VH-VL binders against Uncharacterized protein ycf23 (ycf23). Designs and how they scored, part 8

Target 1, 265 residues: Uncharacterized protein ycf23 (ycf23), of Porphyra purpurea (Red seaweed) (Ulva purpurea) (p51373)
Amino acid sequence: MTISSKISSDFDKQSALKVITGLNNFNIPQIKQMALASEIAKVTYLDIVADTDIIKEVESVSKIPICVSAVKSKELLKCQKTGVNILEIGNYDCFYEQGRLFHSEEIKLISKETRNLLPHATLCVTLPHILKIEEQVKLASDLQRIGIDMIQTEGKSTSISKTDHLSGMIQKSASTFSSTYTVSSKIRLPIISASGISSLTSPIAFLYGASGIGIGSNIRRLQDIGSMVIYIYEVQAAISSNHNIQQNINHSIQSSKISHQLIPY

## First folded at step 1 (VH-VL)

Design r10 (framework fv_rosmantuzumab)
Fold by ESMFold2-Fast, scan of step 1:
Structure r10 (fold): chain C 265 residues (1-265), chain A 123 residues (1-123), chain B 111 residues (1-111)
Amino acid sequence: as target 1 above (265 residues)
Amino acid sequence: QVQLVQSGAEVKKPGASVKVSCKASGYTFTSHYIHWVRQAPGQGLEWIGYINPSEGSTGYNQKFKNRVTMTRDTSTSTAYMELSRLRSEDTAVYYCARHDTYYFESGYPLDYWGQGTTLTVSS
Amino acid sequence: DIQMTQSPSSLSASVGDRVTITCKASQSISYDEYSYMNWYQQKPGKAPKLLIYAASDLQSGVPSRFSGSGSGTDFTLTISPVQAEDFATYYCQQTYSLPFTFGAGTKLELK
């Protein structure tokens, strides 16, 4: 029901940005580089694997709020006991590859168990991309009643497009954007759009009703801290420019109206 | 002591409806899902669906989805299963069972079962 | 739906014997070290009783002569030594995916 005060301001402004190191990523040097880049760029929070040793490593280089991701309530509980209070159930892509599917009933059961074990933690739950849109909406509604604080929409991380142009980047985010729009129109929970989000597509997520975005693979593929920082700055600038564009449109409309009223003949 | 106590045997004609009750005691009723399972004479176990007593949300096996309704009354700690448009093949013992979801790694068993309600559908 | 295949459908044994019942899932019902597989015992006219959960964990109050093993798709229930009260029907169940499904049952018979 309530988002942590450490991150709520950016969600209220529809500008939340998390950096995702990956649910299955145990590469400490890479995770520390991503954490340090996130600290330099002042992202909203980090989303890391649910591992207590990795939490300590991240805390050694960054003061950015930490979210841990897992599908086992006991792993989330173990991490919460170290002081981490932002928790996520999901994502499911690595499990799909193993033939394990997460359907609505199972996600609700895991979510209820996690909320019961952790009544005061900020909980995010990922909606499976394999569910029909109507099923994702119903699941999100049920999760809201369980007391989940925010929803993450997902899409298949690999896309059918190989191009790096804008149209290819949009295709990579298509499933995430579709679910974000539909779920956002039907529920009141804040939504994080993740999977395929980039500097080119991030403004579209917010236009479709997201309060935050997650970026993962586009940062993980970068070689050094400087490149990671520059990329994060580009994403932040793209988010900011959406507000500027809307302001310019409104100002233009108002200016046209004022000019019309001032015409003497 | 956890107990699930079900309503008594029912005899119905084809086309009728039946409503079976399951009264829980010995634990917090809203803390566990209730599932319904049936067993035809001499046959195995068949899962029908569940209800979350806290929220009232339900899930049904597609085989029964258009004929089954599950409800609960939190003031009496009772779950209900209503099956409509009864057929002779609905003749079975119907069980309610508690779903253990306290730990993700517990294998999610049905840990406590009601005694069963015998339904006979005959003309 | 995940199909659970039990073997054998019936099994004759004497008191003191070691018996094994197998259950095969049509797809993996394990993730890492966790298996979403449970065993139940049912006596005539009675409700099923949980014996083993998570493939190998013994339910409280169940005698240690019952044990479970397996992972992935192949699971086994072992009763050793068989006692007179063990002659019943045994069912495996997967809770990995909806709808929850049961094996067809194995009837353990005297002699």
Scores: ipSAE 0.006, ipTM 0.459, lowest interface PAE 13.4, mean pLDDT 84

Design r2 (framework fv_rosmantuzumab)
Fold by ESMFold2-Fast, scan of step 1:
Structure r2 (fold): chain C 265 residues (1-265), chain A 120 residues (1-120), chain B 111 residues (1-111)
Amino acid sequence: as target 1 above (265 residues)
Amino acid sequence: QVQLVQSGAEVKKPGASVKVSCKASGYTFTDYYIHWVRQAPGQGLEWIGYINPNSGGTGYNQKFKNRVTMTRDTSTSTAYMELSRLRSEDTAVYYCARGEDWYPSAMDYWGQGTTLTVSS
Amino acid sequence: DIQMTQSPSSLSASVGDRVTITCKASQSVDYSGESYMNWYQQKPGKAPKLLIYDASNLESGVPSRFSGSGSGTDFTLTISPVQAEDFATYYCQQSYEDPLTFGAGTKLELK
């Protein structure tokens, strides 16, 4: 299993950040604004709908690596033929509202088909939040055997009262973090935490075992490039702060262990 | 008929590396995973890892991940397992085995085994 | 890692006997109605041979005197009636998650 050299460095550093435009989003002006904001902020990569015309539009305004998302192997194959080699099976949220559910057997079949068609592409698969934790672990293990390169965890949909936007975000994040922690303890693949992620919650994703995070809805709701850039900067700053804290904790633990070893009797 | 034929016995010094080959015939090489399993003298079976010959993707047992590399050559239908920084505890018979190309995976055909002796 | 506890470590039997070998996983190896447990036979100086896959399915070419049963954490391999060529070492193996793990083996010996 290998991740594209274009994005692997950030994953190795546990600091990968992707901007998600959405697998059902075909709004070219909005997608181009998100791509431009991502280019300015220098995110790790973009995750866009698997559409060859939209790939070309994004390439016209950004040099950021492109990942395309779909639930059909043939759509991913069409996009790979244009030169895109980072591919994702997921995200399923837009289909849940349509009454379309994805269970482990179907995801494994799509993943196997896609890997067979594209032996050398970097392939990410989203684990459905509708699966029990044990089922998500089993699916992740199966996907590792198929040759999948990375896993994305997702959060459960939230219902929000008029005054509870923050509560809804926290609830969605908690679901994603629980999944990330449990799956990361059981598999060897890099994990992207991609639901309910914001500047408030992004540091926690990495503490729970993620190698990367994805941000989508919080960017898509913004009206201009400047606002998008500012938001991305806030997320990146939060990630950097978390890594500094992790280094300090690790150093302290090492120092403590050495001191403990020197205590006689 | 399905066959997996492995390379011959190896004698290595501690700190050296060894590369074992496994040549497949009688089936489409890229349709099945190749697993590697070892057995120390008088001991049981221990799984090392797998390679997907179609993609080149690999999965390793954490115990070996910093010392093992699995590769394949599709033009010769041959899988390879290289184990580095050898120590006496690596003395064992090493087997390659064919498995289903996705979960669940039972190993239905096995190579004859390659004996590795690590001694100074 | 899933730990496999196999019992007994050795067993003596006569031709014509019914023997059972037990395997216990440290956690369930069931998923979606299937049990990811396999059984192998190994004779001295030879590679292992697959007997049973997914708990109860007989591998092609394996005699029907071999059967597998169980689910969850507890699995059994049954040989009935034992024939002279069955004196060998038997291993269970879980295929539920990586790393794949084997039981320590059961040596079936002639009385």
Scores: ipSAE 0.005, ipTM 0.416, lowest interface PAE 13.9, mean pLDDT 84

Design r3 (framework fv_rosmantuzumab)
Fold by ESMFold2-Fast, scan of step 1:
Structure r3 (fold): chain C 265 residues (1-265), chain A 122 residues (1-122), chain B 111 residues (1-111)
Amino acid sequence: as target 1 above (265 residues)
Amino acid sequence: QVQLVQSGAEVKKPGASVKVSCKASGYTFTEYYIHWVRQAPGQGLEWIGYIYPSGGSTGYNQKFKNRVTMTRDTSTSTAYMELSRLRSEDTAVYYCAREGFLYDSSGYFDVWGQGTTLTVSS
Amino acid sequence: DIQMTQSPSSLSASVGDRVTITCKASQSVSYEGSSYMNWYQQKPGKAPKLLIYAASNLQSGVPSRFSGSGSGTDFTLTISPVQAEDFATYYCQQYDETPFTFGAGTKLELK
């Protein structure tokens, strides 16, 4: 359905950037540093844990739109009552280490419940990377039918290898990019690519159909606000550089002068 | 006073179905998950599933999939659990319970019904 | 599914004693300082009653002689000093993932 007017412009321009503090991150000093860095860099929005006290802390240092993430509708409802209207069901990666898996049926039920409770909120749902690509497409189609506003694709959150670093980054984000490409070819909802996204890999996400990207671990590991701001600027610069390339590809496809073997957009 | 009141004891034959009710009072029924938990004679507790009364969304323990259905009636603040194709192993006390929520903590059952005894006997 | 192993299955105690009941999860039920573990008390013919939530938080109205501790896979419920009304069966329960699972119970009996 309709994405919040606070963030929709960046999605329309295929340049949306969110900073992810983490679904299970309750470290207030770190979250405030990330929020302040995001405010300085003017990112599209913040994605934080669904906690009403943390929302207040973030609002004390930043005017950037807030999204809260949870896996229970009740948690999202409590946060929405404080005025937050961008909500996400997802960021399951923190649960995989605990052996917790999310099935398509469970995600659909949580999504239906959340939409019923909050008919006008902007809802994002994460597709589990553990699902086969065909299952992720089916889930995304069902979520579109339920009235979800955007989809997030995920992959493994891993450290960048110093040796063979570019190949390592591409391999680690391969599931996210494969899912983004396949889902975008079948579904009309905006897609956010998250997990394994950096300044080097962010252009690839947009080339494969994303309207936005999420960055989390690469910022969370930084020691200070200045370093976080510089990193965000590098990602934004990479997104801007990619914009002209994407426009040229779309133009060529629309002209009907291009081979069917080119990546469709 | 927050309270959950369940329907009375049931005696069923193998293959039959049973529908247990759980009537809530003293709080906003639609704002809390209702879970169902059973206990066979002399045994421990076993989680069956949940319903969120506002939208009617449900989640079931895989063990009971295809035999259990949870519903609710918001006009009477009542939740229902229907278990079909009953076996002698389904003989148990069935409890409904409210899931509490406070900030980052959920999944604890702070209010319980008194229980409904089901006997499945030939 | 997460398996909950509760120990002992039964124990005898006298009023005034200190009693410890342990619960072991087959995998970690903790994340970043939070533990998704509850303890319940059940008396014969009655529904369970919540005592402790999130491993160490005392439910409103529950006496301070009950306390919970632990993280990861190992959790303990302590009752000190035991009172006459405490002779009951105690259950641990994880809520880190569905299906929610309970320990087999520990029956606390008068010596």
Scores: ipSAE 0.005, ipTM 0.413, lowest interface PAE 15.6, mean pLDDT 82

Design r4 (framework fv_rosmantuzumab)
Fold by ESMFold2-Fast, scan of step 1:
Structure r4 (fold): chain C 265 residues (1-265), chain A 119 residues (1-119), chain B 111 residues (1-111)
Amino acid sequence: as target 1 above (265 residues)
Amino acid sequence: QVQLVQSGAEVKKPGASVKVSCKASGYTFTGYDIHWVRQAPGQGLEWIGYINPDSGGTGYNQKFKNRVTMTRDTSTSTAYMELSRLRSEDTAVYYCATYWEDLGYFDYWGQGTTLTVSS
Amino acid sequence: DIQMTQSPSSLSASVGDRVTITCKASQSISFLGDSYMNWYQQKPGKAPKLLIYGASNLESGVPSRFSGSGSGTDFTLTISPVQAEDFATYYCQQSYDYPLTFGAGTKLELK
């Protein structure tokens, strides 16, 4: 089994939710607040900076499975030795802010090195939004061959304004999820959609083929645990409501029933 | 011991093509990227591109992208750089080098191949 | 592209001197405490040789009289005391982003 048993159930149900504290976030009080909020809300897992001291701090307040993110295989290896077995190459947002870009060949090399060092760990790799969608598909295919277990797609909110419409996607409202849709149609790996995910947009990610979503900035900007918990609950409710509606519709179709909808006044 | 051995000097006319080889020994050929860097007479170093010997994947400096092709032969542990439509400005020493991706530096260098482009 | 501005273009020194060469990147090439900056030495007719990687890490086998410092956009290579074998051309190089770029070089000459 490639994906860790600690998180695989939510991925199978297309309802996985991770809270991202950030690859460059070393603010222990804030990370602990986010971890505690995640524990209260029972999210699928946490995605934190690859730092062994921060792992210990998170474990002191939360039993939620931990994923660590880095762009160097040696940092992931150090964290794996503490017992963390869910590892991510990415998130690139903080590097983009500093002018650092990651291209396909570099990501493949880091991924191959990491897989060779950690043959049994659950590995996720983020596809850079700076790549054209066709290049993201090619990269995802190569990563699948390397043995990567899941892919994360980034948001395109700040990407180049070129209109890249791929197979079957013309709607401008779908542009943010173009990568998720196209990669999911071509690659068999589970996909996590991240960057810019909110309660309003989270159901759309799943409609476009994601098995999970990541939320980061919208949680990090909140001032207290209570507000974080409420926000996570809203995201979870939106996901559940969308899935329940689809399941109910499918069941009705299967049963060949036409029902008059009850409208409360 | 790690060694990169390059092919001999070339003299070409404008419009011709050249293919330079770089034979690696003393390490796992597929374990490190091979980059190509050139240096015109009396000038500094200019990065051309790289090849991943395991995948065959390449990355090129945009300045050369329409004229350069990098390939490798894993059975002979040899990397190649072909530069087409040569101009007098391509006169330079061409180096191959191994690149440590994690820390981002050039470790081992070939001895260089001198290319002269003149009529 | 990240432009690397190296200065001076040439420098004359005597054996025993302290020599400083600077390199300025057009944007920050440091992140999370790491700097993606390397220094190479090149002698006439020879390939470049790595001296320092990551701004301040001395490559194995390189004498301790070579040292590097700096972060962000401003970096320095120091040679102290200069020995006879140090008269060569020095290049800085950034590995923060593609295309990889080098400074124009600093030629260290004997007075």
Scores: ipSAE 0.000, ipTM 0.398, lowest interface PAE 17.7, mean pLDDT 82

Design r5 (framework fv_rosmantuzumab)
Fold by ESMFold2-Fast, scan of step 1:
Structure r5 (fold): chain C 265 residues (1-265), chain A 121 residues (1-121), chain B 111 residues (1-111)
Amino acid sequence: as target 1 above (265 residues)
Amino acid sequence: QVQLVQSGAEVKKPGASVKVSCKASGYTFTSYWIHWVRQAPGQGLEWIGYIDPSGGDTGYNQKFKNRVTMTRDTSTSTAYMELSRLRSEDTAVYYCARLDYGEYSYAMDYWGQGTTLTVSS
Amino acid sequence: DIQMTQSPSSLSASVGDRVTITCKASQSIDYYGTSYMNWYQQKPGKAPKLLIYAASTLESGVPSRFSGSGSGTDFTLTISPVQAEDFATYYCQQSNEIPYTFGAGTKLELK
């Protein structure tokens, strides 16, 4: 399968941006606010819960392409029948909270079933952060053979320093960047980096091999559409300032303090 | 400009195999499926199958499944269709076409010029 | 497999006429409100050219004199007014399920 023509241009330019409402988020007023903010800011696409009623609500306020996320092929099939053809198996964080872990074999089985049921859909699969990096690479390779169109890397959001400096943001997203870098060096599928992404760290994701980024929690905690739009603009500005920001980050990466945090292993 | 250029005409004997190529340019080769369609002289269009150039995954019309193989080479942006155990009924023009699959389309938007295959004794 | 029945097999018309070509699917090709019907034009010795997709959406660059309508099992392609360059063979095609299937074609000829 190939990436939907609705979003492929931004992936080809290595500038794709998705806003993630969350696969366990059924708060329609909040989802509609995020959708409208995304429409105003002209993000590449939205990643929402696999629910046909919520798809209709989002379509009422936004023309941004919709991706639905689930961990069951039947839920994805139900949503695809409404016309949505960008689908994701992933966003496992809410299940980790419930004590449910996803391992490579289960993810491969869900992916095979979903591809067989939906041969024409654009499929993204999230690599669990609980897997060792070498296992994530093997899983990504197996998913490529199954016919998955893109990979999403996730990381654990943990930092005791609480700094908002570049080094603090790098610490929070270190596992995501390590996974993105290593997987991108071993497979040819486009990679979306989604955990620990902010305006400060979004250029780093692209430097480490991502074709797209996802932002979720930093948008979901905001109280109004205006604040959401401003935050999205900040992320887009950081990406579009590639010349100056990438030069500064490259210089920082060469420093002894930052390079030790960014090298995956 | 998007362009699909196919290999030249082929003349084969019954029982032989033929391999037709389709070279893509003007777009990202791995981002669109390639479908294969044939047309016998004076007849309509018949769908043979598809290949996803990114993963190499294929789907075939059951009528051809035991005789057709579709492959691709991403380094040359070229798709291939090989048809084996040829019969006189396989005489046709063979087309490759790009599938546009935006949310509602699933339509073949760009076509190769066609490859004429003649199977005769 | 879904069988596509296209009518008529041939049609004679003059420049300036309104012509209609019909296509009937053996079962519904609708999928949650979308009809996966495509129309192609083919001139002698040339590959087919996409005119219409999703039953009624005009492909970019195709003249507005071409229009499509229908849903479920019954579909129509209309050409109005017919121009000299429109004399060609037209095919309907469903993409709702594999295998993709085509109608037998309608040849539009000058009177």
Scores: ipSAE 0.000, ipTM 0.391, lowest interface PAE 17.7, mean pLDDT 83

Design r6 (framework fv_rosmantuzumab)
Fold by ESMFold2-Fast, scan of step 1:
Structure r6 (fold): chain C 265 residues (1-265), chain A 120 residues (1-120), chain B 111 residues (1-111)
Amino acid sequence: as target 1 above (265 residues)
Amino acid sequence: QVQLVQSGAEVKKPGASVKVSCKASGYTFTDYAIHWVRQAPGQGLEWIGYINPYSGDTGYNQKFKNRVTMTRDTSTSTAYMELSRLRSEDTAVYYCARSEYFDTLGFDYWGQGTTLTVSS
Amino acid sequence: DIQMTQSPSSLSASVGDRVTITCKASQSVSTSGYSYMNWYQQKPGKAPKLLIYDASSLESGVPSRFSGSGSGTDFTLTISPVQAEDFATYYCQQGYDSPWTFGAGTKLELK
């Protein structure tokens, strides 16, 4: 029922940020670069493939909390036995490319099995973008009853050309935001928005009800640690600026109410 | 020692229903899914469906969805498969088998089988 | 549904021979870390027995003369050297997606 103390503070502040290396990424040199960049930037946690050797490699270069992602309870259990206690059922995009679809009943059963095997682990479950929004809400409600600790929303897969990168990013984010907003209005679990997240779109995710964001493809495209660190800093700065703006708006609203209350006529 | 013990042979007329049981022992019943697989005389294996004994949730092969119901009783560690509106083509040996939920790295233990004969 | 094409449908061998059975899935049954392909042995009048899971992992208590290989869509079961007790029917099965499906079987017969 409670998110790991290693990451809970950032979720409580609606500022959690994870770096996603990818469920199908076994490139150890690249994963280590992303881990080092994440350590330098002090992200909330890393989301890596559920592989015990890769966990050891990441631990050799980073002290950032590790989350492992898989679609099989046995893979998550194996990784948990090495000391990792933040687990995710998802991300499904790589399986969609292989012709494999995940529907609500299967996800619920994987989630129930994982919770039963690991009663105290922090569990996140990704809601498939292939489900209608109403089905995603129903699935999220069922996951909450199972005892899942947090939900991740994903965007519809979109092919983008180099000339329309911004348009493609906005399109991916739009579907993620729609799911995040609708799910957050009906479910009390913390929500992580992933897919199409950048410094431009990350503030909007939090406005739509997210407690955290995931960045994956935009950082995986970068070739060096320095570029990755700069990108993460830009995302963090955008998140911080958004929170300051929201607090200022809230203060202005409160000040306006006080002013009206004190008007003598 | 893990064992799955099934109920005895059944002879039914077309249109009837049959309910087969599978009693588990030697492990925690709720930690593993129970699947049902049938084999017609001289033919191969056909998956019917599964039940999650922990939750009671089921998944069925679409071919059988309108005729099959799977249930369990956790107090007796027993799974049940009920097949309705029987046809002669349902004549087969029905097996229960154990696996991990959706992590189907093999059906590691099987019941001995229940022979169902559907004839007029 | 994922179709499993198993070959050959039957083969004859002598004790001491190397036997190879193949199984082809209509789509990939492998993910990062796992290949959801299982092999079973069935003797007349008995339930199937799991031999190999995750394409190449030997089930506990199964003799080392049985081995599995492959990934993606193409998988192989090898028995070497064949013993008298190995004459049976063999089935592959994908555990990747429902409905779980089996190959049509390969009957291994004594020459």
Scores: ipSAE 0.007, ipTM 0.440, lowest interface PAE 11.6, mean pLDDT 84

Design r7 (framework fv_rosmantuzumab)
Fold by ESMFold2-Fast, scan of step 1:
Structure r7 (fold): chain C 265 residues (1-265), chain A 122 residues (1-122), chain B 111 residues (1-111)
Amino acid sequence: as target 1 above (265 residues)
Amino acid sequence: QVQLVQSGAEVKKPGASVKVSCKASGYTFTNYDIHWVRQAPGQGLEWIGYIIPSGGSTGYNQKFKNRVTMTRDTSTSTAYMELSRLRSEDTAVYYCAREYPDLYGEDAFDIWGQGTTLTVSS
Amino acid sequence: DIQMTQSPSSLSASVGDRVTITCKASQSISEYGISYMNWYQQKPGKAPKLLIYAASNRESGVPSRFSGSGSGTDFTLTISPVQAEDFATYYCQQSDSFPLTFGAGTKLELK
């Protein structure tokens, strides 16, 4: 029903950035490193596994808002009782690897149950990349009726390119950008673009209608806090650059309109 | 009346497979998860796994993960559990049960099938 | 996995008695006032029947003589006063995490 006041400002500015530690990541030392890097860089919020002990560990090293991710309402409810009020149903990548698929009907049922149990929490739901774009739009519309506050779009976790070069980075984000654009044109909910988001591709996410971005695997692969901070700064710089570029484009369009108005035929 | 009705008793040889059915009636089949639990003669209860009927998604106890497959048919409101590579230790009564969420986020098994007896012997 | 230790394995009682069955989890299954613990009754040749969920909530239609209590790792099912139809096997079950696990059972027998 509403986005938490702790994070709403960055969503209103179309500059929200979350760091994703992973739904199946229980590595406390790594999670604490990512939390510390996120605290230093002042990201919008951190998205972690739905585990009450890990929440306490993160709170011991960071003051940034916490979001917890799970696919079971009971796990989200337990975490909400510790004071966490930003919750996500999603991040299905680990389950796809295990042979478990999430389809629209199941996601709607989990979402209805979670909203009924937690009427005032900020709820985000991930749209599965395995769904056709038309099915993702229908699901997003249904989730809006259920009272979900945010939608996350995802892409394939596995790159088909073996070289991990620029074309591979673009390919990884292609499905999430297509979903973001189409869903954004049909619903009013804020959209977080995840999967394949980096400093190179983050401007494109906002161009296609995202209010925020999520970064995960690119940070999780880094060895130290300093490297993580530098990477986050690069992403934040790209987000800032995107706003400047869009303003210049808008100005150019307005200038063109004025010229055409001065010549009536 | 809400009920789960299971298929009849099975006798199998070691190495064979068995497929047990569980037909739901009296409620919306796709709204409630179905779990499978077994009980060896004179022993306690052991959880095997679950299926979410709406999407067909499953979760299995790691002990059975390589041998169990759960499926469903929404047109007949029926859930199935197939257990392969049977051993004598698989001799048990197999139950299907409905997991019904409550106000506290608890999932309890409120409705159970009558049970299917499986005997695995050479 | 969470191990559920149930005691005693068997118990003899007479109609009118107060009976206590205990169940201990190998780790806490309670958080913020909610305990993820259920109790079932099973009669010979029948499927189990839900009695108590969330440690202390009685299922609809279950008589008031059945009550559940406890938190953290230690839980109790109390039957008072015992009636003739209560002679059965009782199982505890944690619903905190997968895999779901049951206690070994307590057989309540007529003295």
Scores: ipSAE 0.005, ipTM 0.402, lowest interface PAE 14.6, mean pLDDT 82

